Miniprotein binders against Protein ANTHESIS PROMOTING FACTOR 1 (APRF1). Designs and how they scored, part 25

Target 1, 330 residues: Protein ANTHESIS PROMOTING FACTOR 1 (APRF1), of Arabidopsis thaliana (Mouse-ear cress) (q9lyk6)
Amino acid sequence: MSLTELDDGLVRRMAMGAVFSDFGGKIHSVGFHRTDDLLVTSSEDDSLRLFDIANAKQLKITYHKKHGTDRVCFTHHPSSLICSSRYNLESTGESLRYLSMYDNRILRYFKGHKDRVVSLCMSPINDSFMSGSLDRSVRLWDLRVNACQGILHLRGRPAVAYDQQGLVFAIAMEGGAVKLFDSRCYDKGPFDTFLVGGDTAEVNDIKFSNDGKSMLLTTTNNNIYVLDAYRGEKKCGFSLEPSQGTPIEATFTPDGKYVLSGSGDGTLHAWNIENPSEVARWENNIGVVSCLKWAPRRAMFVAASTVLTFWIPNDGESPAPADPPTDQQQ
Key: E = the ipSAE of ESMFold2; O = the ipSAE of OpenDDE; V2 = 0.75 times the mean of E and O plus 0.25 times the DockQ between their complexes.

## First folded at step 7 (miniprotein)

Design n16 (from d1 with E4D T8Y T33Y V44T; at its last look DockQ between E and O 0.79; V2 from the best seeds 0.00; counts 0 for: pae E 6.2 > 1.5, pTM E .721 < .8)
Fold by ESMFold2, look of step 8:
Structure n16 (fold): chain B 330 residues (1-330), chain A 81 residues (1-81)
Amino acid sequence: as target 1 above (330 residues)
Amino acid sequence: SEKDITIYIKVPPEKARELLRKIFELAEKYGAYVWIEFEDGKVTIWITVYGSEEAIERFIEELEKLAKEEGVELEVEVHEE
């Protein structure tokens, strides 16, 4: 789908299309492949699951009983993933795994983190990735090499993100600070530091809009902020109902014009960023949504709890222009 | 650094549930990874074990015993990391 095709009306028409309910626990993380029609999930049931999003079909399941699964993302190859460990980190150091869903093999372990990885981000342009851990560090890695390429020592729980061009990355930490780095020269330190302004709660997630103009932040006190990515000025903010024990995820649409989020009361929300207003609110019956991402190139998003749901526009077909139907279905 | 081996089993979907329960129990003993692929008319179960040659040999012996009890055929691939 074209970025110019998203408008308030299309967002309002989003509705649940497909449901996958055979998970043995909460879904921890979801991620889309950048270009192919693929989605991966990680779950409390220790699975990674690969889905064909065009046909709404589960393709493959992998169970990781030794380490479990926590954060997951695709590399650039449609069959390759990076996954973080949930168990047995202190005894093994095996905090991150690079794996092939085609070959059914663990290709490489990235050792070094001493506690759970809580943030994971693949570079959009090369084979580099970043991991943020409860060990109060951010590590930089290259898929081609076992050894850690760099380590940044920070306070609190880090959140990491690359901008869409891969030239800049951001690290958020305790105290509401967001540090910006040149990806080529990160060893020289951050070139800028943003403060959320008026909110010192810990940031638990960062995303950049596809055009690189905006950052989306989610905090532990259930606020969402949209900042100007260039200077860090707040564009808008939204407050959500608290969620007990599960962070709420927010997402940009591909054109950067809308933000969607779950809420602790079990609702889903959509806001127009360009003309700040709530565009849509959905009640749903899958509970509090902990994972929420809009697909990179489709009018589609996924929302997950213990159940994975695919959301697509509810397109009606009118039979004749003279008399609108009282009810339209297939 | 350590050795790895991948073993797979192809079964009809109706047989897979019972077999997977037993495979998970064995795989947890050895810390193995279980991969499941779905196709029309079959389920492929891949099991990957990483460890010493001795641990891998013991796993293979136990899996072969399970396979015989369940009447399924194993295919074995050996990999080194």
Scores: ipSAE 0.108, ipTM 0.632, lowest interface PAE 6.2, mean pLDDT 83
Fold by ESMFold2-Fast, scan of step 7:
Formats: sequence, C-alpha cells, structure tokens
Structure n16 (fold): chain B 330 residues (1-330), chain A 81 residues (1-81)
Amino acid sequence: as target 1 above (330 residues)
Amino acid sequence: SEKDITIYIKVPPEKARELLRKIFELAEKYGAYVWIEFEDGKVTIWITVYGSEEAIERFIEELEKLAKEEGVELEVEVHEE
C-alpha cells in the first residue's frame, strides 16, 4: 500500500480525487501522521479536522473558538495533536495545546510565546517538539512537561525542521540563513550555518528529505531552493509566480526525487531534482494553494486553499470534466 | 489537580446546525472546545471546558438551558488530571 519510489510517469498521472469544500475559510496548516493513514487540517474557521486518507473520509472536527487554530501536527500517537493559537496570546499566554482526538481532551497547555507560532515540528525519535514564533524565538518542548525545555533567540521569522533521524534540527531565519543544531546538545550553539547565496528574503518553510541528503526551502520572494543538507550547496532552484498574501509551500516526495509546489497563479508544479526539470504542471480551480504535502507512505498528495483536495494516480483514464468543487461529506 | 468536564450531546440532524452556532458563542466566552465525531451515519457532539469551578458551573447552566430549548439531552463526565 506504500510507494517508496516514484517515476516521472506516476508523477504525471497524479490527478484530483476527493474534495472537501465545507471549510469556513482558508486552510493554513496540514499534517500527515508518519505511520497511520491520517491527515489533520487547521483552518480560519477555528477548526482542526481529522481525515482517514485511505478512504477519503472525515472522522472528527474540533473547534477552538477562544484561541483559534493555526499550526498543527501529529504527535507519535495517531489520536493526539499539537496545535498553536491564533488569538488572545497576550492575555493568557496559551500559545500551544496538546490534545487527544480520541479522549476529546486538552492534555497540556504550553505557555511562553508572545506572538503567533508560524512553524511547528515534532521530533521523529522522542516526545519533543519545536515551535518558531513571530516573537523571534524558537522554543523546545517535551510533551510530558508543561515548562519550556529550551529557548533560542533569533532574527526574523523562524522556520524549524527535524531531520528524519532526529539527530539534527535546522532553524531557517531572515537573510536566507539556515543554522544546524545537534539535537542532543543544541545549547552549545549551531555546528553549521548555510546561506542561500544572494537571497535576502525570509525563509517561509524548511524540510529535510527522508534520506537526510537534501533540504527544501521556500522563501517570501517566491523562490524554492533544494540544498545539499551536509554542505549547504544549492542543488537546484525554481521561481514561482507571486502570490497575494499566501506563503508558498513545497513538499518532497517520500523518495526525495521530486519536489512539488503551488504558484501564485494557482498552478501546481512538479520537478525532478536528480535531473532538474519540470515533470508535470496542473491547472486547477482551487486558487492559490496555501498547503501542499505528499503523504509519507502513499502515492498521494494534498493541496489546500479554502478547499482540501486529495491527489492520487489516474490509471490512464481521461481527465474528468471540469466541475465545481464537490464535498464528499455533506 | 484540575477538573475537566466533558459534556456529551446526541443531536438530531435537523437541529445540529443551529445548536452548533449557539454552542460556538458559549465556547468563545468560556474557552470551551467543541468536538464533532462522524461514525456509522451518526454525528456525536462533545464539549469540554477547563477553568475555575465557578466558570465551569456557569457554562454548564447556560449549556443546559440551550439544550432544553432545542430538546437535546446531555451527559456530564468529570475527569481529574
């Protein structure tokens, strides 16, 4: 059921399948569970929504009407999430929540950030996670403890990512700078710093490839960079059409051979990074894509704007006629 | 230790839309969380609230009044952490 290696033909056959359009606003964060066939979304309507990706089915919604929802990710357990707040940070200090979808409970509140969290990542090897905030700090947390375990002060808008082995984490910041830290002794400072040559824009997002060999960066000036994760040298780069107020997100395929991204004109693009070339381009009616992520264990990606779309391989049939987005659950 | 209260509501489909709108107003006021499950053709609504005992009691009072107006039964379960 999992595909670990892709080819150009399979990437080209990806096509829109299930569509969910009953969101009350823009979807601003999506996350796949690492091992289970689950997806979570966070939206401007203050909802977190849980989906079964194997059956394209909505399982659960939770609404956080006082503090809103912003960034979201799974913990290691398929029923539990970490979510950040959109509103009322100054009065309560409740910037992050750890919650159980199975028990319908908030398990822990993490207090400390003084402005919105814009980057959130779970450790792949333990119950630690990181949050990067517009308050110009990155905080390190442990799901077992209320108190912040560590804080790193920085410049600009932070983006954070663990590598897949959890031995290294990266913090991207203003000026195209990426600092690499040893997860076991991050308090000694970074062991390396990469600069994306000539790019002075803020990094919007950073991701490691599953093999740990590449880093994927998106910037606020609509560029995508793929760097060598060991040396920080640019392997390839792509430019996108500007978007009006929506940050561009890009994703690796699980085998690390392809990168997908949305563009400001609403198109989706796929590039082969082993021999850098555009492999596929999809026109669609969902608008500018705010979230784009390939499933870790399936030939599947999701693209989201105000609607959530699931993309899977077309078995060689003709494309469906153009229709307005259709909800699978009404 | 703190007490979390989970309020379980089974809602007829015809009344679900209007009840949720009113619950959202209470959820914003009290910092409550609304949970909606979809299982076997059935929608189940759970509400949880965290706060002082006084605030929780007031929330339950307002929610019970709302539920009676809409003809909905509710169950309260208390969990201590």
Scores: ipSAE 0.751, ipTM 0.875, lowest interface PAE 0.4, mean pLDDT 84
Fold by OpenDDE base, look of step 8:
Structure n16 (fold): chain B 330 residues (1-330), chain A 81 residues (1-81)
Amino acid sequence: as target 1 above (330 residues)
Amino acid sequence: SEKDITIYIKVPPEKARELLRKIFELAEKYGAYVWIEFEDGKVTIWITVYGSEEAIERFIEELEKLAKEEGVELEVEVHEE
């Protein structure tokens, strides 16, 4: 199915197609490769797992007991990953690793963060990547160079994202402040700053829609905000059930028309953001979904807790909405 | 001088579970990285260890002992980067 065919009906037809339950704990992060049908997961068991999403098959597991695994993303190369560390951060400074899943080796360490990396994103157009840490800094990196390319000091918990054009990156921080930077001249500071009013919670995550027209901001109190990426105005917002100790993830569909999110009650939700309404709700038995992403080139999303699930359109006829009982007024 | 080594283990699927458990325990002790590849019903285990020559030698000895006990062939490659 072409990504252009996403409608309310298709979203409602999404169902769990595959389940992976061999995780030794909570899944912390999931990432799709941009072009290849690959998914990577990071989990509490200190492992990275590589999956073929076309065939719903696990390809590889890597265990990193020395550093652990936290945030993970693909590079442009389908066999190369960036992974943040959970352990030995203070002693080693090895907070970020560039890994080859093909050669089974660490290619590079990126040292500099003094605390846990909580946000990680790859530039869509070059070998640059960005990390945000609880050390209240954002660092810009190049995969080819060990040295940090840039440092931004911030207040509160940072979240970072590139737009899909790689021209702009956003940093979200305390108080719902979103700063926009030109990726080519970020040293000049932000060219724009948005304030998301009404929420004092820290930012959990920020994402751009593929068209770059919208941003998705998730707070630690499980509020979701869809923002105009140019004006910073709130297009819509959703409130979900609290998830104590488990941050929820929200995601755009590739077309930017829908937002999906987990909830503290273990449900999954989908909203149409053009006409703000809930279009689907799924009950799942996997607990609170901490990771949720739509595949970049498929009618597929993944939802992860301690279990990884693949969701695809159900080929079964959606039961026709029961015709309203014809009140035969005799 | 610290060095990196890579160890390749071909594991029969029927032995993979028990061997992996033991390898994980050993790997944790030495701060090693363990990769597991699944191809066409075969399980391949790669282990990368960073350390002193003496530490690496001890790790290899313990791993060879483990591999022998489980009846698995071990190939050791040393990469001096």
Scores: ipSAE 0.154, ipTM 0.642, lowest interface PAE 1.5, mean pLDDT 87
ESMFold2 (binder alone), look of step 8: mean pLDDT 77; pTM 0.713

Design n17 (from d1 with P13L R17Y R21E)
Fold by ESMFold2-Fast, scan of step 7:
Structure n17 (fold): chain B 330 residues (1-330), chain A 81 residues (1-81)
Amino acid sequence: as target 1 above (330 residues)
Amino acid sequence: SEKEITITIKVPLEKAYELLEKIFELAEKYGATVWIEFEDGKVVIWITVYGSEEAIERFIEELEKLAKEEGVELEVEVHEE
């Protein structure tokens, strides 16, 4: 199955397993491949790293000294990535690269952004992707051409996300507003606008749940909101300890029943959103977690600071599998 | 007028540490990117550089000199925009 059903007990049993501590700085971004058991990371040491999550094994490292590495995601092909740049953005305009990790080649540069890309998402249904930049624009791209296909201007820090069917995308706007666009006719403007209830802070990040029913927002003042993705009504909200200068990422579980987040005090939290309550809290020794994602097809999440950690259920005291019983009743 | 090329260098694992430091320094000078892959006790290094034809030729000359000094094989692949 591509979707994993979880319960509170399984979430509580999640524990740190594999740890990778050989990074030369902060990890800026992590991304899972949608179907293959692969993870990619980008970090301050200008590396992109590819991991086999089934075997908890590093497969490859590439260094990108000219532009650095920042936001990263897989394309549909498991050996191809989109990566944003940290250096020389104003002079070159080479803000995004489409590259192959199989033969370590840059396949295309996407030029146009004049400041860092802070949000990056791949269409789930075609070779389109979106980038949101501190230059106050969202750009729409096609992997097959180097020319920008569309541009949207806004006043705040952009955050972008495709829904799971690729028919709608969401863009965060100034003042806690999220605007929804039809992917096929976005030039007609947004068809809906959601407002974050009870908070006037900027939206830092947007994610859709895999079932398309919920939208997860993180804000600049360390709050998390879960909205109904169709009506924009607030389902629940949670507060985090303030972090000084470190962005906090939150993630859905694949079944959409739980949200996990880091916090400014270095803890990790898990909340059940169907019966709103905090179900787990983990103290850790890796510091403030800036990257947090649950694997699409596994009971596994990754949490990253300057180190990358894999979390899996602790099976401690689980009984050995028993042979199927034989019931000899009338 | 601008071009992009990718250059590959294959190096024995025991020489990799010193060579990579020198390659990173050269790459920084020319604004090139470096990728590393481990294969059967060897390191394969891919270097991508973007720029004018003159700048690319100078970069290749310096890489060829470095490769000769270390006794490693150099292969070039060209990708034009």
Scores: ipSAE 0.000, ipTM 0.188, lowest interface PAE 12.8, mean pLDDT 81

Design n18 (from d1 with P13D R17L R21L F24M)
Fold by ESMFold2-Fast, scan of step 7:
Structure n18 (fold): chain B 330 residues (1-330), chain A 81 residues (1-81)
Amino acid sequence: as target 1 above (330 residues)
Amino acid sequence: SEKEITITIKVPDEKALELLLKIMELAEKYGATVWIEFEDGKVVIWITVYGSEEAIERFIEELEKLAKEEGVELEVEVHEE
């Protein structure tokens, strides 16, 4: 469970452990808390669910019947979340909510987006966050005020990410372009622009590695690209089998040395990006993965479809599974 | 004239599923948020609703009727603004 520097052997030993299968639909979004051993999920059944990842235990479930649930992330406090809306956006304008799982209340509504939020990112250093929407805008927010602090109008489907230090953020957009902004003076425009090179598909998602050296991009034509975060040069790339209606998800390991992703044929893949090679491939029985994230400080990842699965290193003593491996607490 | 309320219900495990199904129907009708925590031998349910005074009064009336039918008590908290 504890994080060490990963090697190919440890990555290959990752195996499905805890399983939660009581969701009423596809899981749309998952988020780990940065420091606490907590995970939150957002699902088509309008639920947000809070999990203790150390004990593989469901702590709380909420149902949001006015707006549903879509993208979700933790704030800096382990009891509070930011969640985006699926329903009633055009009538209310309430595209995002800040809520407390401790107080059981929605603390603030953020109005402005006219279409679904598809990308959501919390600042690692302050109470700011960003949202990217199908309305072709990125909005910058502060948890302490309900008014939008800034807006960037863009082409295509935006995806947003803060770097680990919160000094730079990236916005990926149509045509395989990634623009880099200084968080303190973003209104001056981007200070750099990277092109994925040769790919005209839209970027679906963007992530920085924790060491700040790499950027991970997924595209609507089911390609994965790893770029040098400083120069924008492509380090490596991978192609996956498509799945209609489920964009591919990819994640870095915390040390930035591996990338994992799910394919449209239901397989999970792991690649070493320092010495580019596929180091592991897992056939799974959960179908096409809609969410995939590695825990920030553990040898653990989650893979989700309509089922949430936790993956941890197997010491090789486990027999072939005869029954589902996990008891769900509800 | 918009109000926010929270209603808290503590329910023995054996009654929780039936009550939750009925609460979910009301939550969908009124656009409520339902919060559920599982404890030893009981389930604690919070229901939060934001709306007009008229809508909130109707919601409380329907939930009070449901609570009476199921033999549970409601705790109501009204939030300013």
Scores: ipSAE 0.724, ipTM 0.906, lowest interface PAE 0.9, mean pLDDT 86

Design n19 (from d1 with F24W E28D T48Q)
Fold by ESMFold2-Fast, scan of step 7:
Structure n19 (fold): chain B 330 residues (1-330), chain A 81 residues (1-81)
Amino acid sequence: as target 1 above (330 residues)
Amino acid sequence: SEKEITITIKVPPEKARELLRKIWELADKYGATVWIEFEDGKVVIWIQVYGSEEAIERFIEELEKLAKEEGVELEVEVHEE
């Protein structure tokens, strides 16, 4: 009994509502605030944009000309963000910034990464955060201190995620390996390692379900896997069309019952993971979706390419989602 | 970078579009961060520059010239501590 409890009927009724098309390039990252009705985006036009999701309204825009914008997430405060850098990494070393949207200032610069950050996550329980970089390191940070608190050197492209209780974090690595760490004593190394049964592709992204029971992996070979987060056993898996140059993002619904994903053909898909079946498929007119996230406290998701779209349940009078397979219509 | 300054400009919406275009060119040149917020009857622009004393002085000179041409006032704040 929550505002985010879903069934197949509600998922099938999701439809495109508000659209924002004034971006000067591809949207790289989107993040919802965990409790407030806020969304932030980062884009190739060097902007960070703040949105009120209750009213589908842009509240603020900031441009970062020296460093650009790349990965972004909220801290615990709805007025502050962590953002990674696209430019001048070698000359400045300023790979991450902590900034206030209320005070309109950059509060801290975090130096250390030698290449772009590709994964960023905030601890759900304290002022710590993690960044994974193409420099083959994961760094652990504290918002209150400029100095790096910890570093883990890994092979391949790291992807990082905290579980919802902040007791465990996961690092996905080369060869479909996922290593689990105790957040309080990560210096002792991982306490478990999961292997995604013979998949040799790199993991692009990793997410925990809100109940902590499932783990969602997206891979560079366009597959999605849902694992049991305790045992590492594969619950289900889905194959997507190749995207070429745009990584596909997938998201859990807040109740953990559904997974949504983009695909290389521009479609959006929804699967029930309790009884593994595709429940909805949507054609869209925005191209291949690079960012896809379900809102923590609403029957709402956002899908972004060069355009940001908000999706909400229709009144049931609109056309149903296209059935698989879908055909082109004029 | 050696120093950081913030310059705040408040303008009526009718002047904001042309002013922002010119500020945008300066921000790109100096690697500035520009914050834009819409308030009742005004557009509020904060421009932050991080750099050497010489670069900051040049930035202030160019922005003061632009402000004079557009008939707007600047508030300058230096960040240290």
Scores: ipSAE 0.181, ipTM 0.652, lowest interface PAE 3.9, mean pLDDT 83

Design n20 (from d1 with T6E Y50E H79W)
Fold by ESMFold2-Fast, scan of step 7:
Structure n20 (fold): chain B 330 residues (1-330), chain A 81 residues (1-81)
Amino acid sequence: as target 1 above (330 residues)
Amino acid sequence: SEKEIEITIKVPPEKARELLRKIFELAEKYGATVWIEFEDGKVVIWITVEGSEEAIERFIEELEKLAKEEGVELEVEVWEE
């Protein structure tokens, strides 16, 4: 529950704790609630699963066999989720759903996307959210109405992110371009453009640091870049082993001092951004990590493949298990 | 859709896997959402579905057959939009 200032020693002491191995396929997406000690996962088995991260306990599962599950995030309410669809997009158009885990009900369907949603981001300050789709559009939504509030058309695979204050959002575009928009007047077009990578490298994911000073980019050519969020200048960059079929995911620590990422060889890496160096490297037996996120208010991160693992500081002597661990659901 | 239903099934964990397999086949066919809680050593299954009156009636009939075959009780509540 307590978050201390992070240093290299604490990061190095992070080790695998609780493990959940009862998933029927790969985990596609994980999301932490911003204030409550909750995590949600979406998986190839069409499930959404809700976890208590304070007690490392699974609270609830839902199965969505008609639409499947793909991207997921919390709304501001700890019992409410936004989830994207994997199936039946052509017949229903129901690309996104707003649901209550408390009421066991789908509250709203959002129609419009013609292909899978690959990026999903909740506004940190209001009931707005954004979705980026393989249909080459980014849509802006409001949880209170089912009608799309805005559409931006772009080249390439979109990735979207709100900054920490919700005043700016970023959209990644073809050619390694990241365009920044004012949330109140995005219809006027972007107010800035950052260039990173070559013309053939696409940005897979964008994240802002909690202090708003840095931007974290992962690319389709397995590179990670940390940019100054105001000027777009590269602070540092790292190269990872290629992965086939699994995009690399990276995360900031809450203080913005460290970046963690998976790699195509199944390892996890941590780098110090202020003194650019690799601080820690963990080999594991869960395979290539598809999801990696650090908890907003804890010295804790999760790493997921077909198995969900929680990582916390320990004495550093707890070994990685030789085989995938027996289910530790508490 | 004109009608929504909520169905609750409480089953011992040892019967849950086979029952869920068959429920998933029906859920895919009828567009139902399955919700699961683990409570007091039992599995509580909630099913919600919306559709035409005919589709909902057929779904309930097939689910009642499964419940009889597996020896579990159903609790059904119907909501009109």
Scores: ipSAE 0.428, ipTM 0.798, lowest interface PAE 2.6, mean pLDDT 84

Design n21 (from d1 with T48E Y50R E77D H79Y)
Fold by ESMFold2-Fast, scan of step 7:
Structure n21 (fold): chain B 330 residues (1-330), chain A 81 residues (1-81)
Amino acid sequence: as target 1 above (330 residues)
Amino acid sequence: SEKEITITIKVPPEKARELLRKIFELAEKYGATVWIEFEDGKVVIWIEVRGSEEAIERFIEELEKLAKEEGVELEVDVYEE
């Protein structure tokens, strides 16, 4: 099956498959490895969990009571993660950790943030990463050194994202502004600024499409926007049902032709971006979805609340699979 | 009732190798997770374990015996619910 182009039919056939309901609270963050068939989750129960997405199987659980778990992403190596801390931030300053899941080693701490990290992204081309914190700073890091490589102060809640090529990164600023930086020359300041027109809320999350043509923005007033990534012009926008206290995540499909999002009523939506229209709508039994990501190399997405669900195409006449076991632990 | 505990041990690298071998054996028996960091000339070992009161007590007792043999001190933090 081709992973480079989807059609409306395939998107409509996506259906809930494997379900993992043994989490002790909300799932805070999910991340796919870019090339390997792996997913990591972080949860309120202070677990990091590693999943094989090819077989929808749990491979490993680790618990992190000292620091907690919050935002998480893979490095380029499939056994290595960057994870942010929930606890003891003022006393330790250990806001971010670089760790190995293979041998349970903490390889490095990144100290400096004074409040929770709310945005975390790995460079697609090197060992750099960015973190945005409620301390009103964005920090640029290198996995090889403890020292912060760069710091940007801003007034609003930060959101950070790398372009797919790693040549550009975007930072959300107060007032619905998104500033674009050359990743090699960010010291020169931003080379462009996009304004989310007609929105009075702040940008909560930024994602670039894999083809680099589109930028996906979610806002604090429950709107999502797709912008032209070069000109900042609005391509389309959608309104979501309000969600009280639960963040809503939206995701591109790998070909950049579709956007999926949760909503405050628990519904999942899919829109065609090339011909802006709602293609699919799914009611689910897991409540309001706080984490939603499409797999980089598969016709698969994950949706998470207090429960983690894997969604794959139901190819026609196959009956809906029986509810999977809620516990995959040995 | 379930309990969750975190144990921290700080040791010189020369003592860490022998202690870690024994800790990993105990961790496998009790389902504990072991995290290791190398900092400031020391090895810092975090051990996280979740289980019944009885299992946690047995784990701590065995770990205390290992710590005594190697001349290291345990820092134990207990998290309930």
Scores: ipSAE 0.186, ipTM 0.673, lowest interface PAE 5.0, mean pLDDT 84

Design n22 (from d1 with R21L F24Y E28L I36V)
Fold by ESMFold2-Fast, scan of step 7:
Structure n22 (fold): chain B 330 residues (1-330), chain A 81 residues (1-81)
Amino acid sequence: as target 1 above (330 residues)
Amino acid sequence: SEKEITITIKVPPEKARELLLKIYELALKYGATVWVEFEDGKVVIWITVYGSEEAIERFIEELEKLAKEEGVELEVEVHEE
């Protein structure tokens, strides 16, 4: 449930507030906690960083020099994370870690993947999670057990997502195919398959809207598609400037009415998908955005490149996009 | 003969960056995980390492040498089964 109702005016008033520029490389992944005002980042400097989004403050850093950091998400508990490995995959098989930021400990290692994890999602209803890897498999896990609970072998680069109720999950794969599974009976195979019309590029990312009615896809050829999640019909689509070496990311607003995405020229765009129109466009100097997510319980989004930026509504009479601040907010 | 230990170091913020760079190099060598938090005007560093008794002893020795050089104190906790 949305705590703040969005309209075109509020979306247009979003402006860059806090900026964190002390990262030692690109930010790979960002994740919001569902209920607490917390954000986690993973980056090329092998760090996981925890932020208080209410006060725009960095709370904690963890460095993982043996395994590196790649994909990251919160578990249901605000002090614990799941993080994927970048290094030593062949020798250890330790592709995923479950860790506590409160206890400063690795609680469990998950072994099995033979190549990097490129997609990671937590079940919204239980202690299960899924990982999709360049080893051409999707693995299903349980936080309470180190043994893999299920494996699906697929062609190409998988991307995985749970719907909001955790009853369905989707796997996007080679050729723009999206397969839908019943999470309780996934061993029976998919109950439906959608094909992204005319696009032969791989799907980079997949997200369900919070109401479960829409599916958001980004592709390696810089196209964004919004599909009907039940019928697989395309509702709308957008093309963005190519980004060299950085896949585009797109996000729903919590009410499902808007989609935001970054472009290869560094511009951010917002579209109303109910009444199709581009609502807002922001130019910025942070470069190509590698991560873009709207907060689940706030009128706030984050955009990340080699810097992390927080965007909130500007209450002033001048709604024009502002230059990013030169200093981090303390 | 595998075991886990946690080492805690409390450091003034002005010394933290240079000390952390040295700790990261050592952590990479021994496969240790470094945790950093800001608390009561100080930087608190926890280091967790899992390995053989011989490897852990060498890690502690190198870290104690570094701590003496930098003028900071270590607190070592051994985790039991």
Scores: ipSAE 0.013, ipTM 0.494, lowest interface PAE 6.8, mean pLDDT 83

